# VH-VL binders against Probable transcription termination protein NusA (nusA), part 2

Target 1, 139 residues: Probable transcription termination protein NusA (nusA), of Halococcus morrhuae (Micrococcus morrhuae) (p15738)
Amino acid sequence: MRVTLSDTALRHIALFEDVTGASAVDCLVDDDRVCFLVATGEMSDAIGPDGTTVEQVEERLDKRVSLVENADTAELFVANALAPAVVHNVTISENASTVAYAEVDRADTGVAIGRDGETIETARRLAERQFDIDDIELA

## First folded at step 1 (VH-VL)

Design i19 (framework fv_imvotamab_arm2)
Fold by ESMFold2-Fast, scan of step 1:
Structure i19 (fold): chain C 139 residues (1-139), chain A 119 residues (1-119), chain B 112 residues (1-112)
Amino acid sequence: as target 1 above (139 residues)
Amino acid sequence: EVQLVQSGAEVKKPGESLKISCKGSGYSFTNYWIGWVRQMPGKGLEWMGIIYPGDSYTRYSPSFQGQVTISADKSITTAYLQWSSLKASDTAMYYCARGIYSNYPFDYWGQGTLVTVSS
Amino acid sequence: DIVMTQTPLSSPVTLGQPASISCRSSQSLVHRDGNTYLSWLQQRPGQPPRLLIYKISNRFSGVPDRFSGSGAGTDFTLKISRVEAEDVGVYYCMQATHFPWTFGGGTKVEIK
């Protein structure tokens, strides 16, 4: 497969699926946070009413949890990974390396970057794992 | 239009507590950092710290760590700078400013709050 | 802490003439991502600071073309091609590459 899942990631996915009823196709485990790549169309199940379901996952793991919805195309995937930032367009350039250029709404540049760059760096990690995208640049 | 509106001037005595505010409007408040900058009378700018209002993550300059508290209330799009016990040396103009971390550290600024501490 | 040294301390300029301000950092400001997070701010008398330039040479929205930034590594310059009366004020360089973020001491631009 494209991705290698650690035993810890597999355990986290099992817990996530048990609590939410949604499927996760990837999982990034850091010391203070876990990010789940949620199967396409299952994001609302993962979040739950008023975010209560994802809060249960956070409580069980004793870590911050972030969710990214998977997509079938690289362009939609990059837009989803930068949510809730408004993304007007994504262009993939495959010259010397594969770079995604995301045209983010001016008001939402900070949303796309996230605190300490968490959102953009998580997006870059997931895009590399899922679509072999070498970098994401905000246009 | 992006606006940061700060609370009015304060005149205080040493030992008193104080909380000043910075209200954001015209943008997504929880998606930008708010920083606080001090300017002593006739002197330059000093970075005090920043907060990300979306989760209240705060980072302080080492020289201000423990001297002040930075907080935010996203329900009213307002950031705060607070002292438990003011000193005469806290007399300064205090600015809040919006940023996108390192890329745009302080792109829009409040008008400033003058704090005078004297006995 | 990164020390930011600005020269000159004051720059009296004849209206319509150019002005140049230098900023030197005690360490390289190149971030691990390849960007250099060096900004220039303007503070007019009695006003809050205003962002002029970010990442060395990019003009912020609404900033006139007469302002330009250049430099690399540890040495940076802000130039005003033709100084106007409204350009009177104190100019600060700022680095956000290294924690804690630090400002230069300021350069006062005034009309002679």
Scores: ipSAE 0.000, ipTM 0.521, lowest interface PAE 14.1, mean pLDDT 86

Design i20 (framework fv_imvotamab_arm2)
Fold by ESMFold2-Fast, scan of step 1:
Structure i20 (fold): chain C 139 residues (1-139), chain A 121 residues (1-121), chain B 112 residues (1-112)
Amino acid sequence: as target 1 above (139 residues)
Amino acid sequence: EVQLVQSGAEVKKPGESLKISCKGSGYSFTNYWIGWVRQMPGKGLEWMGIIYPGDSYTRYSPSFQGQVTISADKSITTAYLQWSSLKASDTAMYYCARTPGYYYKSYMDVWGQGTLVTVSS
Amino acid sequence: DIVMTQTPLSSPVTLGQPASISCRSSQSLVHRDGNTYLSWLQQRPGQPPRLLIYKISNRFSGVPDRFSGSGAGTDFTLKISRVEAEDVGVYYCMQATHFPWTFGGGTKVEIK
């Protein structure tokens, strides 16, 4: 777990924490969006009533904002990162590389992948940063 | 009730400094932006810039960048607009207005009563 | 900067008759999120501006239903179905899709 936050990411986290009262442990900054890794148990504070709190963060940054809830285990982390897709099971295989195999409900494969692969690619980036998982494959 | 109350009218000479205020009440001051709008006598509205009082993050219209400073003191729920050296061309009515969210996705919903600034020699 | 052009510059209306104000932008006001951040403001003589409409057609709280907004892309309209004496003032369109925010030149509504 060797994660360095850029000045931009640190600034975004400060804004997020001020607006929401929730803590962010990681932040991915892209051209069109920002993803915050929210401390375990604080997701409801980050989202707010009817999504109004996360909307305020999005409005202030003028970027789409996505939230992923942190977890203490790699398996739960991967399931959280693919939300709202229903994940039945996650298996971690450690051989030449570390790969997470997520068994996603068949109706939710598209949700787990996301538009242009956004959801699964974000999940892969966060899983690598937080748990040294090299890849996520949908089973 | 949500209210923005601005400081009173000012009469100044060119070269003088000035700081006018906009005090918010009836809402969470740090959760809304405050924008500033200029209206020259007999003219329309010009957007000057905006501040988020929670962390004092500011954005200026390019035409006002370097001409004025926008600031806020969240402990007294007050935003400010300041000139280091006034010019006759600064003669105008200045309004503050509350802005929910980011200004690219927003609107100005509550307005102060305005502060008339007259700069003449 | 986005140029906002309002027509007419002045609209004398007979009390109880409808009034219509047009606003055209130099570029599309559709934001990347699919919304259009076009607002209408009313300024009565000697008073600060007041929000009437936001996102093209949404009436702000307390605004009478005789006010309506419509349009898309670059062409927008504010309508007052039956003008009342208190509707006298200058009306401005405003765009918040592009930085910096810009206003139309205003349309003065007067009673004949």
Scores: ipSAE 0.005, ipTM 0.516, lowest interface PAE 14.6, mean pLDDT 86

Design i8 (framework fv_imvotamab_arm2)
Fold by ESMFold2-Fast, scan of step 1:
Structure i8 (fold): chain C 139 residues (1-139), chain A 119 residues (1-119), chain B 112 residues (1-112)
Amino acid sequence: as target 1 above (139 residues)
Amino acid sequence: EVQLVQSGAEVKKPGESLKISCKGSGYSFTRYWIGWVRQMPGKGLEWMGIIYPGDSRTRYSPSFQGQVTISADKSITTAYLQWSSLKASDTAMYYCARHYYGSGYFDYWGQGTLVTVSS
Amino acid sequence: DIVMTQTPLSSPVTLGQPASISCRSSQSLVYSDGNTYLSWLQQRPGQPPRLLIYKISNRFSGVPDRFSGSGAGTDFTLKISRVEAEDVGVYYCMQATQYPLTFGGGTKVEIK
């Protein structure tokens, strides 16, 4: 894995794990938000009932918190990173570079992109770090 | 009850390899970092490094980078500190301690492993 | 590296009297999240270190209330309101605001 965690990211992960009881395997820290890559199968613990647990993390960090569930395969990882958009299929093309093509339900294209491109850009950052995917394109 | 139990005292010669252990119990081993701290005879405490057993990520003090290897085996809830080639200057008491990184402190400590390196 | 300086080097105290230990850092220990990662450890003769105080003033579970921590920025104090025989040992401050983690040189508390 090509993951380098900053001191801030490591502290955020420790706080996240203390509050939620879930494990985080990666963390992206931006000025106004923090994204945690949640261990496979632990997403419900991280969110908590009615989102109350993740809201506690947001309160403690004084930042917006987003969660992405980890996966064993690049295809499932990309689909998880674009949640809650409905993803019908993901294909990985290894031509000049490694590109993931996500077939997103047409009604959910905006959801997959996110506000100001936040969702797809976060997905691209995490996919590069975790699976060496150079880009994600919506098919 | 949270406990960290370390391996017994070691007497070694310069140039020999050594691996000492720290076994955690009474808590979720993969949720906490484990740090290693050196105390030379009659001296204070020096932080050597930490490991997160959940994925084996490590972070070392620059003074110890390349001098020791920290590892962990989560299946037996044990962390390790290893030297490929000991020096007389490695003579010290070595402590492991549970480190809650987000809170920035060592809360529970092992009993220590005395390592004596002499020719 | 952040240098942690403790004074005094040794503190002979009459049983039942207060003791005060100072710790000064070479730079501010306030982290970007607003917290100050300064802790105090006690090491009794022949024993491993034991956490007393974390984040300046929070007493760890099981630590008697005669121990208190205070301070801000670069200047920190550990106080023992009434020293008991079991308090003999060396006390260390530690910072975890910046890597590498660093310790003060220690203050020996002994009964005179």
Scores: ipSAE 0.000, ipTM 0.522, lowest interface PAE 15.8, mean pLDDT 87

Design i9 (from i8 with heavy chain H99L Y100S G102D S103Y G104K F106M Y108V; framework fv_imvotamab_arm2)
Fold by ESMFold2-Fast, scan of step 1:
Structure i9 (fold): chain C 139 residues (1-139), chain A 119 residues (1-119), chain B 112 residues (1-112)
Amino acid sequence: as target 1 above (139 residues)
Amino acid sequence: EVQLVQSGAEVKKPGESLKISCKGSGYSFTRYWIGWVRQMPGKGLEWMGIIYPGDSRTRYSPSFQGQVTISADKSITTAYLQWSSLKASDTAMYYCARLSYDYKYMDVWGQGTLVTVSS
Amino acid sequence: DIVMTQTPLSSPVTLGQPASISCRSSQSLVYSDGNTYLSWLQQRPGQPPRLLIYKISNRFSGVPDRFSGSGAGTDFTLKISRVEAEDVGVYYCMQATQYPLTFGGGTKVEIK
């Protein structure tokens, strides 16, 4: 269950931490985007005033950057990963597989899914890595 | 003043356990990696592994994977290098160093801990 | 692992004369971010290593300007323009482009 970070991911985390002053506990590297899992309570430092700090990270990486705030519980983690969608409740079901059911505000279903499914797919990848959650379904 | 201060010299017998320390001061300990470097008598430098004290993430050189354990206690700004069972071939000077990841260089070094393992 | 090869093994130098140390890597040290993570370290007798140069040619704080680094790709050079008595020691190149970090074998600089 230990998360294995590539050299590229470690380099991106180091750059992120130097620019923002916030800590990242995980990093997903794709061809056109990088996602950082930000330490609990440090999200505002990572974003910066008017988003200028995270924008500096994007400029240095020459890639789009997304941020997800970490959490101590699977339920709060899933809600954070679907931000900025309003999540009313998260229920974890453990049977043959572990599935998180997220009750998203009606107006925010598209926000939770994201452009081309990006937000929900990123959330699924991070939830698997951090909490061994096999899937996230919108309830 | 930024410093890394290591524990004192050790004389051990094969099969004994050992844990040596590296204490950081004068900087934000949780924002920098700490690396461990071995130098056998009369030989060059060898990279052993690193730890990020902020969350205790570790990465080992393949040659040292399973041979040693690296850990850190951020409450006392101290990193550790540990052996469960020493061998005569572990006789060496061990250095800790702070790694500046933005530039990927080791800018602050401890004074070294000499470990001698003999029967 | 990237292999770092240093020449010469030892460099006896007359005080005040220049010294030059070469470092060659088994593959390019250019990282995906465009930077080259090649450093030079000095180890004086009985002392821990000390950072001299980082990213090929950047002199670290407090390092005298008689030290300079140059190179690109796989071939790198450290130069001491006028060797002083305090420069006696072993010099190592180090790459941090690819994990694990690896060092050159060292070059001993001594006054003849």
Scores: ipSAE 0.000, ipTM 0.520, lowest interface PAE 15.9, mean pLDDT 87

Design m10 (framework fv_remtolumab_arm2)
Fold by ESMFold2-Fast, scan of step 1:
Structure m10 (fold): chain C 139 residues (1-139), chain A 119 residues (1-119), chain B 107 residues (1-107)
Amino acid sequence: as target 1 above (139 residues)
Amino acid sequence: EVQLVQSGAEVKKPGSSVKVSCKASGGTFSRYAIGWVRQAPGQGLEWMGGIIPILGRADYAQKFQGRVTITADESTTTAYMELSGLTSDDTAVYYCARHLGYTYAFDIWGQGTTVTVSS
Amino acid sequence: EIVLTQSPDFQSVTPKEKVTITCRASQSIGSYLHWYQQKPDQPPKLLIKYASQSISGVPSRFSGSGSGTDFTLTINGLEAEDAGTYYCHQSYSLPWTFGPGTKVDIK
């Protein structure tokens, strides 16, 4: 589906690109945090040495910042969105709805869910926006 | 609407095995996962394990690992739970229940299968 | 494993009274907490999902709240048909676990 960016999201992306030199293809703005979908191959630039570059973005926005690396396929995208959880496989099922089943290492289930569900909920929002995936399920 | 129908009550001797079936109707079997929850007389609910049929992956509570096997047959839209090495402590009602995945609630439940283990 | 505790264990209530049941998790589970009602010789029935989300067909007198480690189920104006045992359930981490249950009787 076509992504619609708010004026606030566009301003956040401009700041992100100015600080990091990396490109963001999407941005989710919440009350306490901002998530940037970083262009494929540019995550190292966005994070910076020891996380110092992304910390500068957090300082300027006065919000927590999370980063997800984009991918060309739905399967790689889902695995990237659940990082740093170890994802062994992703299967996309297209029946009445499109569901991604992510086989996450057993020890990493909590990591994939994230604090207060932040990681998996963010992954679901981005997967819907970028790949028309209706849901992500852990397996 | 999805309905889960379980096999009938069983009376088993100690040391034997029991296999309970859970047949899904309403055509959503491959989308959803099936969990198994048991309840001993007068006791609370205890999760045993579950399966996501489309992936063929089953997960088990550690207490039941080695004794329980959960399988699914997509062609008959039926999930199975087999419990071996039965003792009187396994006397319980066994429920199958549907969930969308491992972060979801159990929204549809089978009617339950009573398993009694006695000599 | 995540341990859930419930209070009270038992409550005897007059019709139309307000009932509150508490569920506490041994660690933070976000909003991955669900509530069920079970009547004798019946399977559990889902009442509330994800701490506070309503279920189609469940009366509006049932509501849930909380996040992290502390959760509450409220029945605002108990009816006779609400007698049963109430269980909380966390789906945050495997193995999935249930609270020990709270039995609600009508006086």
Scores: ipSAE 0.007, ipTM 0.640, lowest interface PAE 8.3, mean pLDDT 87

Design m11 (framework fv_remtolumab_arm2)
Fold by ESMFold2-Fast, scan of step 1:
Structure m11 (fold): chain C 139 residues (1-139), chain A 121 residues (1-121), chain B 107 residues (1-107)
Amino acid sequence: as target 1 above (139 residues)
Amino acid sequence: EVQLVQSGAEVKKPGSSVKVSCKASGGTFSRYAIGWVRQAPGQGLEWMGGIIPILGRADYAQKFQGRVTITADESTTTAYMELSGLTSDDTAVYYCARESKYYYTSYFDYWGQGTTVTVSS
Amino acid sequence: EIVLTQSPDFQSVTPKEKVTITCRASQSIGSYLHWYQQKPDQPPKLLIKYASQSISGVPSRFSGSGSGTDFTLTINGLEAEDAGTYYCHQSYSLPWTFGPGTKVDIK
């Protein structure tokens, strides 16, 4: 898990921590959006009342901001990364590759995928960086 | 190398049940989902449901909920679709098809040859 | 459930002509749309996955495009062997649904 953060990502984290008071342990920077991996237990501080705190981060960065809450286990991490989809179970299969199978509530499959696949693709990127998971599949 | 082979044609009476088998070969079974799609004469394709054997999970289209049961037997690498309460509207060709991944990237990459089920009194 | 509609229902074309088939979804499905060809008395065959991605062994004259709600399958230079019914299929959310099909005949 020895991820390297760019100078841009480090500056974004510094701004995020200043605005929210929450800690970020990882940051994905794309052209139109930024995702912060928020320290376990600090998600409510990052979001703020009615989402007002995260909206301030969006205003300062002039980009859409998404948040994922970190977890100590791969299974909980995958479930958090697919929020707000309801995840009933996560099974990790280790063989030629490491794949997480997330059993998502049937009504929430689209939610777990996200618009244009953004949620699932962000989840896959973070799972690879943090837990060496090669893929996430929905079930 | 991947092949799905279905059981033979069936003629059934109204009110009875039919159970169609789909035997997978070429490494098809344990890590992929198997879906069931039917086609009435001259009509389009209709998804009935599918099973993910490794998770022990089956999902059904609402229209068939309560009268379709999809199961899998890992030892014989065979999936089954049982449809009860048959009526003439169930006369169709029934296909099994492998889903490329469980649900996220699910396109049907391999298809069985089809099983014709005729319901007549 | 997500409803898919296809246009046209039927098309009769001369060999070597361009065929365009449209599939429209009742809500945005990103790129989770796949195309199949079915010939008489045969199971469907996958032609295009994820709106625009090619399938090994499928002739290059078949291509797909679109995202969100509007999708197109193009056959650029129809050949005699291409006669059949074409179906779109969405895998964005359960239940999986198919379009009603477009029948392509050769003149």
Scores: ipSAE 0.000, ipTM 0.513, lowest interface PAE 16.1, mean pLDDT 86

Design m12 (framework fv_remtolumab_arm2)
Fold by ESMFold2-Fast, scan of step 1:
Structure m12 (fold): chain C 139 residues (1-139), chain A 119 residues (1-119), chain B 107 residues (1-107)
Amino acid sequence: as target 1 above (139 residues)
Amino acid sequence: EVQLVQSGAEVKKPGSSVKVSCKASGGTFSRYAIGWVRQAPGQGLEWMGGIIPILGRADYAQKFQGRVTITADESTTTAYMELSGLTSDDTAVYYCARGTPYSYGMDVWGQGTTVTVSS
Amino acid sequence: EIVLTQSPDFQSVTPKEKVTITCRASQSIGSYLHWYQQKPDQPPKLLIKYASQSISGVPSRFSGSGSGTDFTLTINGLEAEDAGTYYCHQSYSLPWTFGPGTKVDIK
């Protein structure tokens, strides 16, 4: 479960915490986007009224910002990572690989995948880092 | 299980285009990424791009941007790779391969299509 | 793009020896690394997925390990049929990339 943070990720977290007042426990940095894993219970502080707080983070970083709320269990973590898609259930299978099967409402499959697949891709990266989950499959 | 069957060998002139097909049989076509990987004689593997049919999304390696077009026809469960502006450097075996989007390796491969570019 | 490097480029090995092939990524890719074997005039065959997960039908002498930037493919007791070129591949981010390959010959 322990994750190594780069200097760039640590600087982004410091900025995020300064702007939002929320804590981030992980940060994925790409060329044009940043994802923050927000401490459990602090997501509303990170987003802010009408999304204005997260918008300020985006403006200061000059990158698109996405937020995922942390969780103590792999199942809730996967559901949170696919938000705002409606996830009915998550089952973890631990055979040759560890796979999370997320039962996503059919109307929300596109939401779970995200624009250019960004949501599901980010969810898979975070699930691997935090819970050693090898894959997320949409059921 | 799922099989990928590619179109036959092609011999092309410099400056022309080639369109290779990759037909999937069995399994779910739309959910999986279909990638295209080429290999020049005696060289390694080079990813060209891929498509996720259900998303209508195609991604390309920068080296091939502007010359390659990857498409899919869900009604015939067939993916296509079209490469234009051919030169002798494009002489290679072209493979299609199935990967689960974003996580799995490419677990099912087509047999390959040899494309020879010569004057 | 993420660059993968492999070592060694080539090795000639006696049957039953242990073979180790390494793959290094230019940035952290978690466990999104896969290993392939390719024999002459054949498409690549997936050997290991997610750095360390076995593939049905692949002999147990093949194993993978590593995470982040450093990965290893091990063949514990090389057999004659294992001659071929071995490639690593990352699916962590697009564009997907392959290592340059390691050729393994039998003495």
Scores: ipSAE 0.000, ipTM 0.477, lowest interface PAE 17.3, mean pLDDT 85

